VHH binders against Flagellar brake protein YcgR (ycgR). Designs and how they scored, part 201

Target 1, 263 residues: Flagellar brake protein YcgR (ycgR), of Thauera aminoaromatica (c4kar8)
Amino acid sequence: MAELSTPSPASPAPLDGGRGDELEKFTLRGARQILQLLQDLITHRGLITAHTGGGHSFMTAVLKVDEERGRVVLDPSPDPQANRRALAAPRLTCVTQLDGIRIQFPLVGLGEGQDKGRPALFAPLPAEMLRLQRREFYRLQVPLAHELSCLLKAEDLARKPVEVSARVIDIGAGGVAVVVPTGAAEFVIGGTLPACRLALPDGEPIELDLEVRNLNRQTQRNGTEQLRVGLRFAALPRAADTRIQRYIFKTERALNAKARGGL

## First folded at step 17 (VHH)

Design LD36 (from DX1 with P53T; framework vhh_7pa5_2)
Fold by ESMFold2-Fast, scan of step 17:
Structure LD36 (fold): chain B 263 residues (1-263), chain A 121 residues (1-121)
Amino acid sequence: as target 1 above (263 residues)
Amino acid sequence: QVQLVESGGGMVQPGGSLRLSCAASGFTFSTYAMSWVRRAPGKGPEWVSYISTLGGSTDYADSVKGRFTISRDNAKNTLYLQMNSLKPEDTALYYCARDLDLWDSGRFDIWGQGTQVTVSS
């Protein structure tokens, strides 16, 4: 009998070529998927370790995706030596994580200049991005018929407490994504929403603390604006974790049964 | 939870210098772009300076270019504004501000209480 192992933090070191064939199923090559993942890195404020070769690396971030010019805008290092090494490198290997998911991608053709008068590094959009998703990070798209909701305890523009019933659009072992009307409450990435209540079909609402992990504004075709909020579960009691996993399993099983007939 | 606390203001004569500090707590400071914003008596807020998440990119209002320097120490969760060659028109309450957007914005969600800078004879 051994103690339960605690998951180690994700390593910033690049994944080696020995895993190339095994990683193919986790590699994104669609232009729209790549653009969306880069936008998720911006929204999540993901810090990136960029490896320039020779054991050298520096920290950067994707600040903007310039879709029209097909390039990313990167934060230069405050260390001029690191920027010189990056510009001299034939390739950067970028490693980051988003909500516990490891993301790795190459950048080729790095240049320097200014965007809106601000110093920046530029690189063409990567042709591929690796996104390693473990089973515990799986996200179930919640059927509208389930009417899953989460009562959020948040603040308005004046920092006054407000309660907002938000529709749950996806759920995983680590958190939920919800939709709220723009202006219903103010959300700040890294902020904690205490004593929220997640309503599952199987019983009483689960009371828990949620951490805001990402924000994405979306405009519907009818012109209605809504805010998607990604929320991480604070440490869950085992009973709550079991109920969430049971809901995910049962719903996925039901959806898979229906999908088998829909080619 | 989230807090920004400015310090370093005071009274100086024209041509003098001051260094403002802003201590951040309750959030991951290194993942946010930061700005300094000032408000002069009887005027609206004026953006003064910007620094990117890791400090590799900085920007300044035309009124302060060449005189002010923004910097950050992510290990200490602290933002700085070095102000040189101060002018009477720099008299204002100076706010440390957290920027919601990494690049394109000026949308601030958290700012401190401010520190007063007075440049007079």
Scores: ipSAE 0.532, ipTM 0.829, lowest interface PAE 2.0, mean pLDDT 83

Design LD37 (from DX1 with P53V; framework vhh_7pa5_2)
Fold by ESMFold2-Fast, scan of step 17:
Structure LD37 (fold): chain B 263 residues (1-263), chain A 121 residues (1-121)
Amino acid sequence: as target 1 above (263 residues)
Amino acid sequence: QVQLVESGGGMVQPGGSLRLSCAASGFTFSTYAMSWVRRAPGKGPEWVSYISVLGGSTDYADSVKGRFTISRDNAKNTLYLQMNSLKPEDTALYYCARDLDLWDSGRFDIWGQGTQVTVSS
């Protein structure tokens, strides 16, 4: 499992088609899978941002799946101009989120009319739906000022135990990426590092079992080479998961506040 | 914690107007379709009006169509019913109702306490 580019949680924008090779892995095309996901949107009352192009969007919801007619029933916007833009658009890009899972799908052939005497928008069932677990793949770039570290329990070339204090460069709900000097330890993709210790700013270090997912050699601006190691959390107690999520959300909000004209 | 509180009822003469409000709390109001339902003395409940989750679709009983207007303010968690050209037949206790279905409506989970509307000369 490779490290993947993940959109910011704060971004309402659709995922770019230029990432097609990454997104294909998460694309559903089975008719029954699509129907089930649309029903999940109804069951969980998922609100949808529908992008009509040109930076325009409106809020909608899937109100019903009409399997007999092969279409979805959508809530019109209370803004008549938004409905006119939607009907004029060749395609809607619909974006929503359920339980940390980002869902995105196209609707083509939007029409308007009535169902049960009620105004509605209609579109054929989408041929594909993207289902991306943002929680697993979202990566916060760790500010250098935080000096976040993970003590790795690894092996050297002779398979003897070594401890390496590695700098955490990104962190997500599913794992971390760390940097270590080239030659500090041996890593094998799929190998497990037991009882590693992740130091967060709040509280005691978190003891974690980590699985090696990827390895990448990087050259720093000073010409020094280092190894970037992607590590998956093999198992997380709920308390550890909560602390990691809290750090991510708190740090992102602080970074956003600075960008908006904080200190 | 989940609560619906109706207000705005009262006594009016035929041809008068009233605006009912329903304040919702304790749940995510913006993800539920809402209805107004009324009950006249000695009669069963009569559905009056429906509004979709985002307010883009509305529906009315034939008896009130053209006279009543349902609306919602999701930012304020409030449902409204504007009643114009009131008739003695509109005399009833009016209830705000949360609809469990987004479109195939008729399953009401939570009802408010009601607000009394009396139309008399």
Scores: ipSAE 0.677, ipTM 0.870, lowest interface PAE 1.1, mean pLDDT 84

Design LD38 (from DX1 with P53L; framework vhh_7pa5_2)
Fold by ESMFold2-Fast, scan of step 17:
Structure LD38 (fold): chain B 263 residues (1-263), chain A 121 residues (1-121)
Amino acid sequence: as target 1 above (263 residues)
Amino acid sequence: QVQLVESGGGMVQPGGSLRLSCAASGFTFSTYAMSWVRRAPGKGPEWVSYISLLGGSTDYADSVKGRFTISRDNAKNTLYLQMNSLKPEDTALYYCARDLDLWDSGRFDIWGQGTQVTVSS
């Protein structure tokens, strides 16, 4: 049985902090890029879930970008209590989806007033905005029956080259998570593993460079110790990306059909 | 099909009240600002009231401010106009209109057929 390990892209809940480093390359910090994305939300009439903390949220929208004053005009809630909570919050976490793209951004310094005689909420332009396609954060739990493996080219405790065949436990567009025995090799966060080989069904192994992103030691129920290693694809070739996406799609579709009791 | 259908008009004496409704279909109602616009016989259209996407922001023409209240129910795809203290000058055909602009109101692309309001002794 395989289970989904990541939140749905349609989920209004903010993405977990443990993914922050993995999402940095999808974060927009340029003033022109931020202005363009906010304008895209207006053009496509994107509704926004604004999280005020403490499990509270309300629905809003960007109605206008005031470039001269460096602020956004937001639709107030028709619920006065939601507006009071928002104004009291040190920060709003805004989450929306546009054409299959998840957009998330902070707003600080929220105020209320009127523009052209119309009630509005105002906030300074965000300093950053996250723009992320579903494929970039989705992780498929790999069925054990697929026996997916990745041959890692790493170093042992004496800094000697070693090859370790690791079982792939999840896979996404951006990388894989693998498990290895605790003493099989040494891994350094940020270190690169060149010319590793990912064995997918239906084809030759894919040669690729991997970057170590995280490490977690785990003890299994039978007392066996293992190391879970999160690995990012570095400079993934287009042909390899296509094969990985095809495997993810076909496997997800097959698991969904099996869950529904299909043949 | 994209459609707006007004109802609730009628004849009323000065000082009376009416509640207009506008049923929207064929589009995502909750992502559009909406307005009420009226047309008196022999005159051009006059904008009456505006409501934002979620209903948190409203605006009114000076001629109706304090007497009319615009509201919306996004779950029911319905727009409302509560009209109180009606005057003979409020006699007009009332249209609901879909506003293309989220904030700088004035570009309307779909209109209902209108509902007649007559304020007369």
Scores: ipSAE 0.689, ipTM 0.866, lowest interface PAE 1.1, mean pLDDT 86

Design LD39 (from DX1 with P53Y; framework vhh_7pa5_2)
Fold by ESMFold2-Fast, scan of step 17:
Structure LD39 (fold): chain B 263 residues (1-263), chain A 121 residues (1-121)
Amino acid sequence: as target 1 above (263 residues)
Amino acid sequence: QVQLVESGGGMVQPGGSLRLSCAASGFTFSTYAMSWVRRAPGKGPEWVSYISYLGGSTDYADSVKGRFTISRDNAKNTLYLQMNSLKPEDTALYYCARDLDLWDSGRFDIWGQGTQVTVSS
């Protein structure tokens, strides 16, 4: 049995639709299961990356499930262009995580309007939702307050070496997702970035080789574009793996304590 | 410890402008809808404005529509209220509040100390 090349649960890249048969055992199709999972996303305030095609995506959230009308209410993008692209798309591919579980689902027939006088996006309830419950797919959403960065050693459009300090938005046993300004460097899926440096709060930067797995463009409110880059650890020394896992565990415990109203 | 710290209030003449800020800490700011609520002397709290998680949906009380603009910077954990064409009736202590119900601004989890806005000649 071949192991699939699969993005992490928190990766902005969607899983390949051609793998549907392999993922069938992880796919929810029951209406009650779908409603419960959507309510769990609402309860846990899960942010969703919605892919509109052409390498474009925006961040959203499920604000409400309207069972009477059979639809979800989504947070629109603060960027009107992203909303127009979403409305023009025949399908959105939504990717999120909940307690380290990867969740992915399609939305078809996106519309725009208002709920309780507030601008909102609407879509019919998805017919299916993918849910992967495996420790190896766990990704920690990095708190903004931690200011995690990774110094990427890449090339510009002229093939000249450049160093780019990228903000780490998620991290797992298999890799990280980072944000870079559009045009800061050239990234090619499958390309290797050697001797990059991951800065964790505790100690010296970790030197590691990273493989580019996915690319997603996002437009910010101020009109600037940012590129989300999914990076896999190509080779990871045991000491580095231990430090990364320790950071993930410590941060997860702190977040869980806050969520439960602990000190 | 969850904290909200409002700032930017002051004294202005009618027709003037102020920009209020709210610095949030101790929670994941980007996963909460936020509101501005004001309390004038001798009155109960009045909801002023709402902004969704990512800023794509905003709402305003009829008394401030066209004059106030709510915005947020999730990277800086900061909420803003740009107040233009200020009127004496806008005189109040302004609070930022964390909304627990995404479409019901009547329920607030956290209240800061507030920032005083006084509009008079």
Scores: ipSAE 0.388, ipTM 0.779, lowest interface PAE 3.1, mean pLDDT 83

Design LD4 (from DX1 with T31M; framework vhh_7pa5_2)
Fold by ESMFold2-Fast, scan of step 17:
Structure LD4 (fold): chain B 263 residues (1-263), chain A 121 residues (1-121)
Amino acid sequence: as target 1 above (263 residues)
Amino acid sequence: QVQLVESGGGMVQPGGSLRLSCAASGFTFSMYAMSWVRRAPGKGPEWVSYISPLGGSTDYADSVKGRFTISRDNAKNTLYLQMNSLKPEDTALYYCARDLDLWDSGRFDIWGQGTQVTVSS
């Protein structure tokens, strides 16, 4: 998820559901994990932006988890129209953050009523919750001007060792995505590429081991095919991790400054 | 520094109206449920009213239900109590209090100094 296409950790905007396979590893589905995370929202008093569709949202909070009845108790909006929109919606998409961790979950079957004589909104416990730390979900789209490359040590179609210089198109704390010419090397999901070299603009290339996570053949608008390879950092020395994070932060800061007119 | 400061008390005739205010500072006001609690001369504290963090849920003691309205302005960090149809029995020192429990109300950690309401002819 690239900075420019992905909301910041503090942003209330929902993440794109079309990238669900990339988010699966950050999705909690265990009943105990879901209950604990909801309780953490109560303990830390996390304010929630609930999206009702059509660009509408309202602010709420989880006031109580009713484990016996399998439901959450939510603070209604003081705006009656917001409550009417929420009750009419087939689902709410709830977005919040705790200490820089982005949390997102759906609520289906919203109702209204009273608990202990107090008006409230109720919804069944969510079946899943997304939990993303700021460093794990952020993917910087690499500016072309940086000419970021990774020298991959792989095998060709004849099983002969080959070195491929691949263009890095995005980078995050956990890995990179690169583009290679179709047929330049053979990649196997789960395979390890040892002693590859990542060239950042400042300093010597970083030597690291990469694991192939995904492969995607992309057809450009001009009809040219490219192979996009998703690569996970199999193990990073602390110094390499620091350099990668520094590059990401510095580049993000420079892009933000440019967007604001350079002051 | 975390504090609550009440204002708006005074002397009023039976059947009159009064609005109390409570200014909150030093914490994120919108994250906390709030209550009004009063203490009449010679009596212990009586819980009067509750409001949820975003203001969508309110509750009242039976003695004031239909006459008092609790509200909040989270942008101004201010809690209100609108008191209508006041009775001599409403004479008390009124405190705003920060409620530790978002829903199961009754545990208060921060109190104001109180504002005196006197209802007499």
Scores: ipSAE 0.663, ipTM 0.871, lowest interface PAE 1.4, mean pLDDT 85

Design LD40 (from DX1 with P53D; framework vhh_7pa5_2)
Fold by ESMFold2-Fast, scan of step 17:
Structure LD40 (fold): chain B 263 residues (1-263), chain A 121 residues (1-121)
Amino acid sequence: as target 1 above (263 residues)
Amino acid sequence: QVQLVESGGGMVQPGGSLRLSCAASGFTFSTYAMSWVRRAPGKGPEWVSYISDLGGSTDYADSVKGRFTISRDNAKNTLYLQMNSLKPEDTALYYCARDLDLWDSGRFDIWGQGTQVTVSS
């Protein structure tokens, strides 16, 4: 006899923008950040679902950002009725994603016109944009107290096999970022490091194959260089995936509890 | 247009197994994390299991860990829950839910119709 009913959107549901402080930490309000994110959507041709209310939505895209006039230019729907609903709506809620990052923003004051002889929709730049990383792309900043390390099986500059203990600086479901001492090992983007060992505080080290995804050199205040290496988990066993997710979840909860002074 | 349809529930004796399915339609299934949530008679809803949008991450409530396995087939727009070693305490309506992909969310934006699981001897 117990039944549950929740709102069912006509398309992928927008996140609740009225959730108070829950989403505030993920909300961008800086003009520079908003402009950059909109430009990233243009560069990657991100498809946007624009919700017009009443369960109605249409597909659009950001065609350009007009910084001089403080507005975005959107691709109109091929459905004239969808465009009429959008223009009549007091607000559009735009939802999209970019590289596993969920992006949501409001547009108010929508108008219609032409851009370079083609039909277009126009709206003032949003005052805020919500930017949420997906769980697979979410990265936990590893507390220094946890002393997380990953033993890398690599080769040095002379192609000699070496084991490098690297400090883990962030961790997500898809991989880790580590700091490697300069000159300790050679890394090639796309290369695989087999049988590396990730040490979590809660158990035995996890044996993993890691793929090199990115390399960043940083100069420290004392003038020395360090290499930050982004590593993707390859063919992660379910038990290992579960342990990594448990560590991330427990650590995030502990950090949130500490910030609030209790659970 | 958006729909989630659960199936695979039924009556089973303690120690038995069931596999639940959730067929999704009307949205891009592969872009959403999914969860299973249950409601036992006289109790509030309890989160059971989570799977990320591409299946790389899973998590389970302590009450079901080691017994239940969540999986998904994005090509078929289907979510699964394999339930082994069922206990009377697992008796509940099981719901498929679309997750907001927030670590601290606790909120689901779509619930399916539910499928009844009854574990009794």
Scores: ipSAE 0.000, ipTM 0.123, lowest interface PAE 13.7, mean pLDDT 77

Design LD41 (from DX1 with L100E; framework vhh_7pa5_2)
Fold by ESMFold2-Fast, scan of step 17:
Structure LD41 (fold): chain B 263 residues (1-263), chain A 121 residues (1-121)
Amino acid sequence: as target 1 above (263 residues)
Amino acid sequence: QVQLVESGGGMVQPGGSLRLSCAASGFTFSTYAMSWVRRAPGKGPEWVSYISPLGGSTDYADSVKGRFTISRDNAKNTLYLQMNSLKPEDTALYYCARDEDLWDSGRFDIWGQGTQVTVSS
């Protein structure tokens, strides 16, 4: 069973959700852009979690970009088993973060060798790098006190139109996760819910179309079941996007201030 | 705030061994390459050994290859130099140094105070 929710921003796990076309706008393919981003990883000392498959990963870093030979120089693991797994893997999935920017890229054709007597792992420059700003992958856990809700326009189990007020449990730039009582409505992955209304603490509800991305049944501590529904914003006007981002920023800042014992 | 503190130096006879330690504080130790550099009486600084941020790559001056081993424990923010088969020529003040570059060692922005190693009699 695959993981059905987005990883925490602090998690090194690769982004597996969505189609490749959804991430295309965040994918760098220009040689100069790739070289610059790799150089930024060196300059900002970004540690990389390299996933070798089968649940295995190791920590590495880009030590140097060898532009003449078109390759990156990577720090080997001090664990010889990790290096053997990496060299046997057909592909490494590399994940890192810089100043709230999530960076993910593949490395293919990993080899080992030495430069001036220094052991290193070498890989050709990646053909693409995914670069997501924090706001595009960050999910704010919505405080219960905010009573944030989204009125969903869906169908019930008898395929009759129904409006369901769902509690929003997390929110990001790309969508929301909501919870509804089991049986309140029928949801189909890939289906569109038109003209739903997201109620933020400030102003009128935001009218938006939502696409169902995932479904998870959850059992509460009292034994009752609820359905968690992951919903993508199908289209979002700039003004609505601005309001959502403002809510996320203000709420996160308030939570961080509270955690630090702030006023 | 940013500090490197060496320890483990002392007096030892030729053929003896010493283990130097360097305690780092005030920065994210695991993101920096580190080096050991020594200064013998009346001589300039000599680079001794290099270790990459995660410890997978090491390098040594020809004068110490096969005798010295550099290592690090990133969980403890500590750098080590195991010195075996010590020679009178190894007598020097040994410095822990933070490399500015991850790969091309030779420029250092932070130094420790040094620990004295004397190989005699």
Scores: ipSAE 0.716, ipTM 0.887, lowest interface PAE 1.1, mean pLDDT 86

Design LD42 (from DX1 with L100Y; framework vhh_7pa5_2)
Fold by ESMFold2-Fast, scan of step 17:
Structure LD42 (fold): chain B 263 residues (1-263), chain A 121 residues (1-121)
Amino acid sequence: as target 1 above (263 residues)
Amino acid sequence: QVQLVESGGGMVQPGGSLRLSCAASGFTFSTYAMSWVRRAPGKGPEWVSYISPLGGSTDYADSVKGRFTISRDNAKNTLYLQMNSLKPEDTALYYCARDYDLWDSGRFDIWGQGTQVTVSS
C-alpha cells in the first residue's frame, strides 16, 4: 500500500484508434451488459476521467443509471469551466479502472439540469463500452540493458524485401512498439509483416506475424530522426503469449526490487 | 480503521457564523458522497446537507438553504459546513456522515462523534 503522500494521479489517456480490430473482442454492445457494467462502476465507486478534446479532461463519476429515461447521471465538475467545455464537446471519452480492469466508453449528447433539486450532468446510455484486463492494456517499458530486438520482415522504398533489426521500446500482451531509423523500410498502417522474430533474453526468438497499427516520427536530441512503429500480434500462439507474459512479469518484479534498494 | 472526526462547534449569538470540519480517514474519501446530519435534544436526526463525491452537486434542507454551504477538499480528506446567519433552532449536535448511496442519499454507514453547536443570546 502507498503511504499518505500520494502523487497526483496522471489522467489515463484514451486507448488509441490504432488498436481498432484488436479491441473489438473486448467491446460490449448489449444493452443488458452496458447497464450491468455501469451499475458495477457505481457499486465499486469507480472515478472517471472524462476527456473533452483538445487535451482537456475532468474527473467525474456515474451517480445513477436512470433506466426509465435511458440516461446516466454524472457528477459535475466543481470547476465551472470544465463543465462548459464538457457541454460544448461533441462527445466525451470516459476512462476508468476497477481492480485492474480498464473501462472506456463514449458519451454523446451531454446536458445539464437538476434531479430532485440536485445539479447533475446527464447523457444517454453509451452504445458501446470497452472492458480490458490489465494484461491486455499494460505496456512494459523495456530496459535498454535488455537489448530487446525484433527482426522485421518488411519492404524498402523500391518494394524489395528487407530485414530490419528494430529495438523494442515497450511490450504488452497485444504487441510491441519498436524504433527504426527513418528510411530503413516502408510501413503502411494496416499492413502485415509476416514471420518476424522477437528476441527475448531467454530462449530462441519467437516467430510471429505483426500488423502495423501506428507510426510516429521523432527527432532525437543528437538530431537524428527515428520512426516509432506500433505493432500488433496478429496471431499469437499460447506458448509465445506465455513467454512474453513471463518476461513482462519477471522484468517488472526485478525493476520494483531494484527501486526498493534490492541487490 | 474508518473514522470521521468533527470539529469547529461552539457557542455563538443569533446571526453569528461557524465553520464545521470533518476529517476522514481509513477509506478513499473522494469516492463517497457525504452528508451533514444534526440532532437537537429530544428530537430525531435531521438531514442538513449533501455533497457528491467530486463536489459538483450539493443539496440542502429547506430549513438551512441560503444560510449553510457544504464543501469538500478531497486532497485533504476533509468535509466542511459553513454556517451563516445562525438561529436558536440550529442548536444541535452536528454529525458528519458517509452516504452509502452516491445519489439517493439517506442511508448512512459511517458516522462521526458529533460536534455541539449552541446558538443563544
Scores: ipSAE 0.727, ipTM 0.890, lowest interface PAE 1.0, mean pLDDT 86

Design LD43 (from DX1 with L100F; framework vhh_7pa5_2)
Fold by ESMFold2-Fast, scan of step 17:
Structure LD43 (fold): chain B 263 residues (1-263), chain A 121 residues (1-121)
Amino acid sequence: as target 1 above (263 residues)
Amino acid sequence: QVQLVESGGGMVQPGGSLRLSCAASGFTFSTYAMSWVRRAPGKGPEWVSYISPLGGSTDYADSVKGRFTISRDNAKNTLYLQMNSLKPEDTALYYCARDFDLWDSGRFDIWGQGTQVTVSS
């Protein structure tokens, strides 16, 4: 199964390396900034999902920051097998959320031992920590009834220009995910699609330059294949950004109301 | 309303066992370290046991090591103390307490009302 899609930002799954350059401006590397953010996790009681690789993870928390030794004290799992996997892993990818802010960081060199007679996991302070506002990582799943579309300007299999109306399946501050029929166009990761048009319910289509970030083949219930394409907004004027955020806000609010009311 | 409610105390003969429970409400239980603290008649409070937020780390006073086991069920917002091989010296009012710090225990901001344990023949 060739899954080239980015992870869901709303889940505790790690953000992938394909977003690395875009996330650099949100990455903390100063020792004092890192210490302060770890202390904020303690103060605000942020639980951490630690990914050990191979689809395995466990829940932990930073219990203490030992500034003198340059290390964090972590809550071990009550499951001894989770602790063994963590200790065997070359790195942990830690994901948490603090008051609408997504925080992600690596831990390398995990060890176990005791502090003041209490069992604990220890790791050196992370070299970097990612800190993102909800706006940067949230993705709205677009209701099918909205019939949200994006007109893509791409090339077909014969290398000729083609326009494809693609259905938008999710949308966020940084981009959209769309689906296209198999063979409708060719997409290359890192390629640019200029002057595409995003159709929101209210107003004129938004003209956007889009960058292809990921591709995922999907088989429908009837056996037909379609392509899911993750697209980044290369540049977004303030008016376009405002319209996209307004659509996201209104739709999320309406979906939450339906979930509560059963409509 | 933040609340801790203990239960499971009673009268037991030396060598017997009791299991104490503490029901937590009004806060996110899984994000706090918890302790059991006891007060014997005419004495000050004695810390008995500690458990970390996710339950991966536990600690015990020397007087109860090997006899008592602390545990928690974060899905049920409940803290437990399994007490085995009880001695007359274990007679006390047992309190569930919420630790202010996650690691350096000893400061408690929320207490239950206590449950009485009496060990006598």
Scores: ipSAE 0.723, ipTM 0.884, lowest interface PAE 0.9, mean pLDDT 87

